# Ledger of designs, part 88: VH-VL binders against NAD kinase (nadK)

Target 1, 268 residues: NAD kinase (nadK), of Syntrophomonas wolfei subsp. wolfei (q0aze0)
Amino acid sequence: MKIILVNNRFKENTEKKAQEIAGQLSALNVEVIIDNGLDEPYAGTVDFIMVLGGDGTMLRAARRYGQRAIPVLGVNMGTVGFLSNIEINELAEYLPLILREEYSLEARMMLEVAVFQQQSLLTRVFCLNELLLRSNSPRMLSFALEISGQKLEPYRGDGLIVSTTTGSTAYSLSAGGPIADPQLDAFIVTPVASHIINKRPLVVSPEREISLHLLEEREAIIGIDGQIKMDFGAENRVLIKRAPHPLLMVNLKAKPFFTSIDRSLQRQ
Key: E = the ipSAE of ESMFold2; O = the ipSAE of OpenDDE; V2 = 0.75 times the mean of E and O plus 0.25 times the DockQ between their complexes.

## First folded at step 8 (VH-VL)

Design K1 (from G28 with heavy chain Q104K; framework fv_bermekimab; at its last look DockQ between E and O 0.14; V2 from the best seeds 0.00; counts 0 for: pae E 20.7 > 2, placed apart)
Fold by ESMFold2, look of step 8:
Structure K1 (fold): chain C 268 residues (1-268), chain A 122 residues (1-122), chain B 107 residues (1-107)
Amino acid sequence: as target 1 above (268 residues)
Amino acid sequence: QVQLVESGGGVVQPGRSLRLSCTASGFTFSSYGVHWVRQAPGKGLEWVAAISYDGSNKYYAESVKGRFTISRDNSKNILFLQMDSLRLEDTAVYYCAKDYWLVKSPYGMDVWGQGTLVTFSS
Amino acid sequence: DIQMTQSPSSVSASVGDRVTITCRASQGISSWLAWYQQKPGKAPKLLIYAASSLQSGVPSRFSGSGSGSDFTLTISSLQPEDFATYYCQQANSFPLTFGGGTKVEHK
């Protein structure tokens, strides 16, 4: 068996713990690849991904590996989040189940984001939580939203969030979007400080294609999962679709989503 | 070299106390759970106590519960067993043994000390 | 408490013989069972973990099988250094418990 251990290189105790766990797994004849974010994603075949850290580390793992249909386990190292399943202190208890491949999987929808210049594809990125379009100046944006070729009336404001249901408790929530059950597949489209009164959050079928472009030249930014930033201008367009594969999250211990909502609100 | 070394055994009288130590070297002691296991002369192995890697969980066999206390000092790489209200039935060689992280696992105790003898005299 | 019953209590065997030792748990323990070898005056040595996984450095003539409540340790061709006492141990539930041991001795 081959496992990727994903950690956060900026947390000293997380990196040290990853090395310790890798040593213990190697003693059990498990091949271990450590991904601390510095190198390109491991390209070879793996059976399992273990994420040591919080939601941010899981977001990076999802972007790097989520389209490869590999089970991903979130192991909490401190702050309780929505994407971890077990605590680091419980890993020994659950490791036999992991090695025997005796666990269930929860599918979480991801976004496929394609950014164009004119008609040429510049980049394609996958994300778990959201895409944010926002102004990069004191001026409002004027932009067009199209849903499966259907043009809505122009938007005017600070920007727009297109999130998954998993991302409904992230930036979308702060902008007034609904909390969604992460087992649903949907886009949640949430305006940011809209000056157009009748622009409300939309919940959209995952089978739709969402397109955004500016209606006048302004300095804007596309943000991905709060971790990737790209310049966006009048020559650009972004297309958002459901990704071909969901993130396959390992479930070893029940984590009641609905009873944890209050903790999410406290973090806001 | 991965090593565990017990000390503190000896000849005692019933009702007295004794403290055993186990010194670890050659591995990161604070990453592993540890056990005390004893063996009476001519008898089999009997699990006595266990402590998790950080000391947060402690477990005892019923025969020693309330009389023995397991503890660890991760800064000095030492495991302890405080043995109070000793009985004749506590006569044994006492081993310390390294286990996985939480001490309840299918991976077994992979490193053992040489043991320290606790005996009674009349 | 989970009682671990080993059979036989002793085995007389010759070098080259196949030796089989059984261990029965009083309750199901899945595959949470280890086998140890102990020579007189020495500490136990781990042979098999998780019922069937061979510990690093242990000769391949040792093998383990079983799940649930019935487990077997097999020595495929006994060597002179294999005369020893063997113990099973469950790790499914506290208190952790060992079998009574099986002494393998020279005919």
Scores: ipSAE 0.000, ipTM 0.385, lowest interface PAE 20.7, mean pLDDT 86
Fold by OpenDDE, look of step 8:
Structure K1 (fold): chain C 268 residues (1-268), chain A 122 residues (1-122), chain B 107 residues (1-107)
Amino acid sequence: as target 1 above (268 residues)
Amino acid sequence: QVQLVESGGGVVQPGRSLRLSCTASGFTFSSYGVHWVRQAPGKGLEWVAAISYDGSNKYYAESVKGRFTISRDNSKNILFLQMDSLRLEDTAVYYCAKDYWLVKSPYGMDVWGQGTLVTFSS
Amino acid sequence: DIQMTQSPSSVSASVGDRVTITCRASQGISSWLAWYQQKPGKAPKLLIYAASSLQSGVPSRFSGSGSGSDFTLTISSLQPEDFATYYCQQANSFPLTFGGGTKVEHK
């Protein structure tokens, strides 16, 4: 068995723990690769990914490895979030199950985000939570939203969020988006400070495609999961699809989503 | 650095009780199983007891079962060995040792303390 | 209980020699076998775990092999600091058990 331990290089405690766990796993004849984000994602085949940290670390892991059909376990290290399944102090208890591959998987839809310069692809990324288009100035943006070829009325505001249902409890929520069942596949399109009062979020089928482009010469930013940023101008367009593969999240311990929503949100 | 320090050893009379302690530092104590291993003078190593990371499981050698009790305080990073009904054959240097993940399967000891001596007086 | 038979009980060797120590389990223990080094007046030190995995910081002249019931610790070229007593230990099942030890001494 080969396992990747994903930790946060900026959190020393996660690095230390990764080393400790790596040692223990090695003692059990498990191959271990530690990914603290400094290097490129490991390109070889692996059997399991263990994420040590909070939601941010999980999002990074998802972007790096989520396009691969690899079980991903979130191990919380004292942070508040929605993406961890067990606590670090529970890992020892569940380790035998992990090694024996006695766990269930929950498929979470991811976004495929493609950014273009005219007809040229600049970048393509997969992400678990959301894409954000926002102004890079105090001025509002004017941009076009198209859903499966249907052109909506121009949007004016600070920006727009396109999120997965997993991402519904992230930035989309702060922007007034609905909370979605993680077991549901859908896009959530949430305006950010629209000049149109009562501009409502959209819940869109995962079978549709979403495109965005600016209607004026303004400077904007594309944000991915709040961790990746790139400039976005009038010459650019973004195309959003359902990723071809979901993130396979390991479920070792039952975590009722709806009963924990209030608790989790109060902590944020 | 990972370190274990035993204490509580000494001279005792047969039939008496003694409590050993082991203080851990340099690692997440609560994440690991821990062992007691003893060595009689001039003899080999003998496993005595083990306790899981959370103390939920305890294991004993037959030679000490019913007489010794292993326990731990994870909040203080301390391992204990309560030794009751001590016998002359219990004479040994007692080591505490850090295990790998001790849940359902036993593993080895990767870090050892320097030991504490338990001996007897007539 | 699983009995661990270690052989030889002692071996005389010189610096530079190849030293081989054997450990036999009374039943199959897969790869659940560790090797320790102990010097006089000191605590044991882990050398090999999982039958063949070298503990961090241990010189590469040490190696472990075997599976099932027969295991071997090899020192490819004995160094002055390697004169010590070595123990095998099975980690297959409780109670954990050690071999009787092998003393490597000067020839």
Scores: ipSAE 0.005, ipTM 0.512, lowest interface PAE 11.0, mean pLDDT 91
ESMFold2 (binder alone), look of step 8: mean pLDDT 92; pTM 0.945

Design K2 (from G28 with heavy chain S31Y; framework fv_bermekimab; at its last look DockQ between E and O 0.03; V2 from the best seeds 0.00; counts 0 for: pae E 16.1 > 2, placed apart)
Fold by OpenDDE, look of step 8:
Structure K2 (fold): chain C 268 residues (1-268), chain A 122 residues (1-122), chain B 107 residues (1-107)
Amino acid sequence: as target 1 above (268 residues)
Amino acid sequence: QVQLVESGGGVVQPGRSLRLSCTASGFTFSYYGVHWVRQAPGKGLEWVAAISYDGSNKYYAESVKGRFTISRDNSKNILFLQMDSLRLEDTAVYYCAKDYWLVQSPYGMDVWGQGTLVTFSS
Amino acid sequence: DIQMTQSPSSVSASVGDRVTITCRASQGISSWLAWYQQKPGKAPKLLIYAASSLQSGVPSRFSGSGSGSDFTLTISSLQPEDFATYYCQQANSFPLTFGGGTKVEHK
């Protein structure tokens, strides 16, 4: 068995713990690769990914490895979030199950985000939570939104979020989006400070495609999962689709999502 | 540079068939809808047909419906217009044009070819 | 089908003049209107899309306005290279339709 440990190099406690766990696993004849985000993603074949930290670390792991159909376990290390399954102090208890592959998998839809410039593909990114289009000035944006060939009225506002159901409890929630069942596949399109007071979020089928572009010469930015940022202008286009592969999240311990929502949100 | 180049035009007899081609370069062809637009001598512009980026949807003007077929080969960056049962009123310069956006619905045609002429002989 | 009525069919103007061209749709088309410029023997050139969005590389003297069924193309100060035929086109729904065109000529 070969395992990747993903941690955050900026959090010393996660680095130390990754080293400790790596030692323990090695003693059990498990090959271990540590990914603290400093280097390029490991390109070799692996059987399991263990994420040590919070939701941010999970998002990074998803972007780096999510397309490879590898089981990913979130191990929380003192933070409150939605993407961890067990606590770090529980790892010893569940380690035998991991090694014997006695766990369930939950498929989480990811976004495929294609950004174009001058009518050429600039970059393609897979992400677990959301894409954000936002003004880079005090002025509102004017942009076109199209969903599966249907052109909506031109939008005016500070920006727009396109989120997965997993991402519904992230920035989309702060912007007034609905909380979605993580077991549901859908897009959530949430306006950010629309000039139309009653502009409502949209829940969109994962079979549809979402397109965005600016209708005026303004400076904007694209944000991915709150971790990647790029400039976005009139010469750019963005196309959002369901990713071809979901993230396979390991479920060792049942977590009651709906009964824990209020508790989790209050702690954030 | 972004470019479209039409070919296949010529002189034909009424009732005959003709196949036009349009070769694209300088952009990601497979992500854009493409149109055929024609212009009779001394007349205005007339939309003929459109095809979505992946070819899943095709649209036709009533004047050519049932006679013309639009298609594309994204692997070769080529757009086609098969014209059957040609009529004298089909006389025109035929332009291929790229849609402005990456979607099925049109916003505008931002790239045009130079056109290919279709005329008739007795 | 959506009919596009363009007016005037022709206009005589001088360099420096303000030129206004109108396009009316037979039904509401929101903001989905494009304007093109065509010179003799050449393919059309996109000027404006989505009623008021200026295409990259087009001079700022060109502007588009309107929504619903009434639209306007304005050339604030006509330049020698602007003498041409202009077309509006609705992009609201298929079949796509063009206006009859407006020829801007020398006075």
Scores: ipSAE 0.155, ipTM 0.692, lowest interface PAE 2.5, mean pLDDT 91
Fold by ESMFold2, look of step 8:
Structure K2 (fold): chain C 268 residues (1-268), chain A 122 residues (1-122), chain B 107 residues (1-107)
Amino acid sequence: as target 1 above (268 residues)
Amino acid sequence: QVQLVESGGGVVQPGRSLRLSCTASGFTFSYYGVHWVRQAPGKGLEWVAAISYDGSNKYYAESVKGRFTISRDNSKNILFLQMDSLRLEDTAVYYCAKDYWLVQSPYGMDVWGQGTLVTFSS
Amino acid sequence: DIQMTQSPSSVSASVGDRVTITCRASQGISSWLAWYQQKPGKAPKLLIYAASSLQSGVPSRFSGSGSGSDFTLTISSLQPEDFATYYCQQANSFPLTFGGGTKVEHK
């Protein structure tokens, strides 16, 4: 059996714990690849991914491995978030179930984001939570939103968030978007400080294609999961689609989303 | 109510100049592109010129390039058409029309003024 | 320039008739076409945008169809207030261009 342990090199206790867990797994004849974020993603075949840390480390794992149809388990190491399933002190108790593949999977929609300069593809990335378009100056943006070729009236404001339902509790929430059940597949489109009255958040079918571009030259940024930033200008556009494969999250322990929501929001 | 009102038409001699104005009210003028469209008596509609919402882009029909200049003053909600070197073929009612968008879109020109007539004397 | 050819140039019709007006673009314009109604002495009024979308306040007896190069405006049951001239207009490319118009008039 081969697994990837994903940790955050810059959080000292996660790196030490990853080495300890790798040793325990090796004693059980499990081959372990450690991904601390510094090297390219492991390209070979693996059976399972274990993420040691909080939601940020899970977001990186999702971007790196989410399209490969590999089970991903979130293991919380202190701060309660939305994407972990078990606590680190419970790992030993659940390890036999992991090795026997006795767990269920929950599919979480991801975004596929393609950024163009004029007609040329500049970059393509995947994300679990959201794309943020925002102003990078004191001036507001004027921008166009298209949904499957249907043009909405222009937006004017600080920006726009396009999130998954998983991302509904992240930046989208801070901008006034709804909390969504992560079992739903949808886009949530949330304006940021809109100066256009009646621009409300939209919940959109995951089968739609969303397009954004600026209507005047301004300094703007595209942010991905709060972790990747790209300059965005009047010659750029971005297309957002449902990613080809969802993130396959491992469920070993019941984690009631609705009864735990206030606790999870406070401890992010 | 959303409204556009043209002014500045009249009777003129060929080769002279006129300036048309269009005053907007009831909407945020600086959000939208604006067009001049003309119609000769008994004839169809002819697009003349357009200017983007912020004035940065200007477009002209070939028949008026070099003779007409479109401009806007967003602080006063006024669109202008400076018409130089007028010809008898320029005889028309001139309409200003608000684009639904910034200047070019599939959404059409959704608000029109009443028009102002430009004609010639002998 | 994209030429817009309307046909017919005029239609004699009675109240209650179905009226069909055709507009052809010299090049593909996708769905970037609008239809306008104009009565004598008045400004044009937008009826249909994006080839088939009904403008607010326009009666549902008006409909638009087509994409690419061939477009149709239909009045399903002509009313007395529908006697007017109708124009198509493309917005795909500058210069923007109108069709020659179709006058719908009393028999």
Scores: ipSAE 0.000, ipTM 0.406, lowest interface PAE 16.1, mean pLDDT 87
ESMFold2 (binder alone), look of step 8: mean pLDDT 92; pTM 0.945

Design K3 (from G28 with heavy chain L102Y; framework fv_bermekimab; at its last look DockQ between E and O 0.08; V2 from the best seeds 0.00; counts 0 for: pae E 13.8 > 2, placed apart)
Fold by OpenDDE, look of step 8:
Structure K3 (fold): chain C 268 residues (1-268), chain A 122 residues (1-122), chain B 107 residues (1-107)
Amino acid sequence: as target 1 above (268 residues)
Amino acid sequence: QVQLVESGGGVVQPGRSLRLSCTASGFTFSSYGVHWVRQAPGKGLEWVAAISYDGSNKYYAESVKGRFTISRDNSKNILFLQMDSLRLEDTAVYYCAKDYWYVQSPYGMDVWGQGTLVTFSS
Amino acid sequence: DIQMTQSPSSVSASVGDRVTITCRASQGISSWLAWYQQKPGKAPKLLIYAASSLQSGVPSRFSGSGSGSDFTLTISSLQPEDFATYYCQQANSFPLTFGGGTKVEHK
């Protein structure tokens, strides 16, 4: 068995723990690769991914490895979030199940985000939570939203979020979006500080395609999962689709999503 | 400064051809759809043709279909209207106009040129 | 094709007056309606797009309302520079079509 441990090099506690766990796994004849984000994603075949830390680390892991259909386990290290399944102090208890591959998987839809300059593809990214389009100035953006070729009214505001159901409890929530059942596949389109006060979020079928572009000469920014940033101008457009592969999240322990929402959100 | 400047208008004989040009400046021309709109003397506005940002889609009014051809050169920021088989009823000031339109759908024409007049000799 | 019926064809008004112009589409066009102002010898100027969105730089005395097939342009307090001809235009589908125009003239 080969396992990737994903941690954050900027969080010393996670790095130390990764080394410790790597040692333990090695003693059990498990091959371990540590990914702290410093190097390129490991390109070799692996059987399992453990994410040590919080939701941010999980998002990074999802972007780096999600397309490879590898089971991903979130191991919380004292943070509040929605993407971890077990606590670090529970790892020893569940390790035998992991090694025997006795766990269930939950498929979480990811976004495929493609950014273009006219007909030229600039970049393509898979992400677990959301794409954000926002103004890069104090002025509101004017931008067009199309869903499967249907032209919606122009949006005016600070920006727009296109989120997965997984991402519904992230930035979309802060912007007034609905909390979605993570067992659903759907896009959530949430306006950010819209000029129209009562502009409502949209829940969109994952079978549809979402297109965004600016309607005026103005600088904007695209953000992905709050970790990737790129400039976005009038010459650019973004296409959002359901990613061809979901993230396979490991369920070792039952986690009551709906009963824990209030507690988790109150601590943020 | 965002600007459109038409040229190529003049006096022409019926049945002849004329080519109008529109030069854009002050904005990313290749990012927007563009229209031709004409106005006969003392009359209202009539949409003539439109072309998408990359020229992949063209649309025409029924009154000019088969006779007029819209095209663009994004490398030079120029819009063209080739007018063939001209008729007396084509007498008008011809405006080029920028749209919010990017790929497929129009939104409104937020920038207009000064227009160029097309008339006919008797 | 979508026909746009604009009314009235002309209106006489004084400075300070409230002026209302209506536009009716032969079929539903959602909110895809634009309003333009044109002065003699000049190109049209966009005032309103998407039925009610004020174009940048346009005075707030101009407003647009309506959805579906009936639309209204309102000038809350007419100014000397507002005497002109106004046109509605549907942006719902090709071919694009304009209303017949409304001339706002001095009483």
Scores: ipSAE 0.181, ipTM 0.700, lowest interface PAE 3.0, mean pLDDT 92
Fold by ESMFold2, look of step 8:
Structure K3 (fold): chain C 268 residues (1-268), chain A 122 residues (1-122), chain B 107 residues (1-107)
Amino acid sequence: as target 1 above (268 residues)
Amino acid sequence: QVQLVESGGGVVQPGRSLRLSCTASGFTFSSYGVHWVRQAPGKGLEWVAAISYDGSNKYYAESVKGRFTISRDNSKNILFLQMDSLRLEDTAVYYCAKDYWYVQSPYGMDVWGQGTLVTFSS
Amino acid sequence: DIQMTQSPSSVSASVGDRVTITCRASQGISSWLAWYQQKPGKAPKLLIYAASSLQSGVPSRFSGSGSGSDFTLTISSLQPEDFATYYCQQANSFPLTFGGGTKVEHK
């Protein structure tokens, strides 16, 4: 059995705890690969991924491993979040179930984001929460949104968010988007500071393709899960669709989504 | 397949009227503004008229105001151009063309018919 | 009314040449300009919208630039199928208006 432990090396408590857990698993003849974010993702076959930390660490794990159909367990280490299933002090209780593969899985839709320069693919990334298009200057953007080839009335404003339902409680919420049940598959398209009054958030079928490009020369940025930034200009276009595989989140302990919303809203 | 097909052209005598039709298929006609554009023999393109997606707004070139009437029947996916008081200057190939939403947009006319010829005989 | 002044009226060119065509609006139209290609006996075909955005299915050798009042269509390396007449068209204000056309023909 082979497990990846994902942590953030620069958060000292998570690194020490990862080493302790790795030692415990090794004593049970489990091979452990530690991914602290500094090395390339492990390329070999693994059976399970354990994320030690908060939602940010889970977002990195999703980008690195989410397309590989590997169960991913979020283990909270003190930071309140939406993506953890158990607390670190409960891990010993649940470890036998993990080793026997006695758990259920919840699928979470991911985005596939392709950025082009003219007709050439520059990069392809996957994300769990959202893509953000945003102005990188004091001037507002004028940009086009196309949904499966259908052109909408031009947008004017600071930008646009294309979110999964999992991402509905992140930046999309702050920009006025709805809270969505993460068990639904959908895109949520939320304008950022739109100067066009009739531009409301849209909920869009996951089978659609979403395309964005600028209608004027402007400096803009594409942001991915709040963690990756890419320059975006008039020569670029981004294409967004449902990723080929969802993130498979391990469910060991019931965590009712609707009662946890209040805790997230208290942070805001 | 997205298509526009014009019909109703022909040779027209002085003092006569003509009605052009444009039949749309392969898309939701009622979601888009549509235009008539004409081209006289050996000349460039001239915009003639436009109608909004729901028919509520109509626009005309100065050269045809008061003589031509644009209309649409969204239940039958048909665009019309009623041409009254025809003149020599109206001799042209008439195209229908699809736009997006309100016909004042940056997206251009992305689908065109092959045109129907109107000839003023004299 | 916004007048669209297109130049030159014709261009003699060879396959492989870089061809530029200009279009000037009599007043500002932001980036709401389209370029069309028309071959003899055929309907116009949209090439460029919003001054610089390439319509799907159009080869990348076509590009558009400009905003405000001055616009350029460029064919970076002319191909045999590019001999045609090209028109600009403003979408800023009714009545919509086209430029006079530029015929690109074999030298």
Scores: ipSAE 0.000, ipTM 0.466, lowest interface PAE 13.8, mean pLDDT 87
ESMFold2 (binder alone), look of step 8: mean pLDDT 93; pTM 0.950

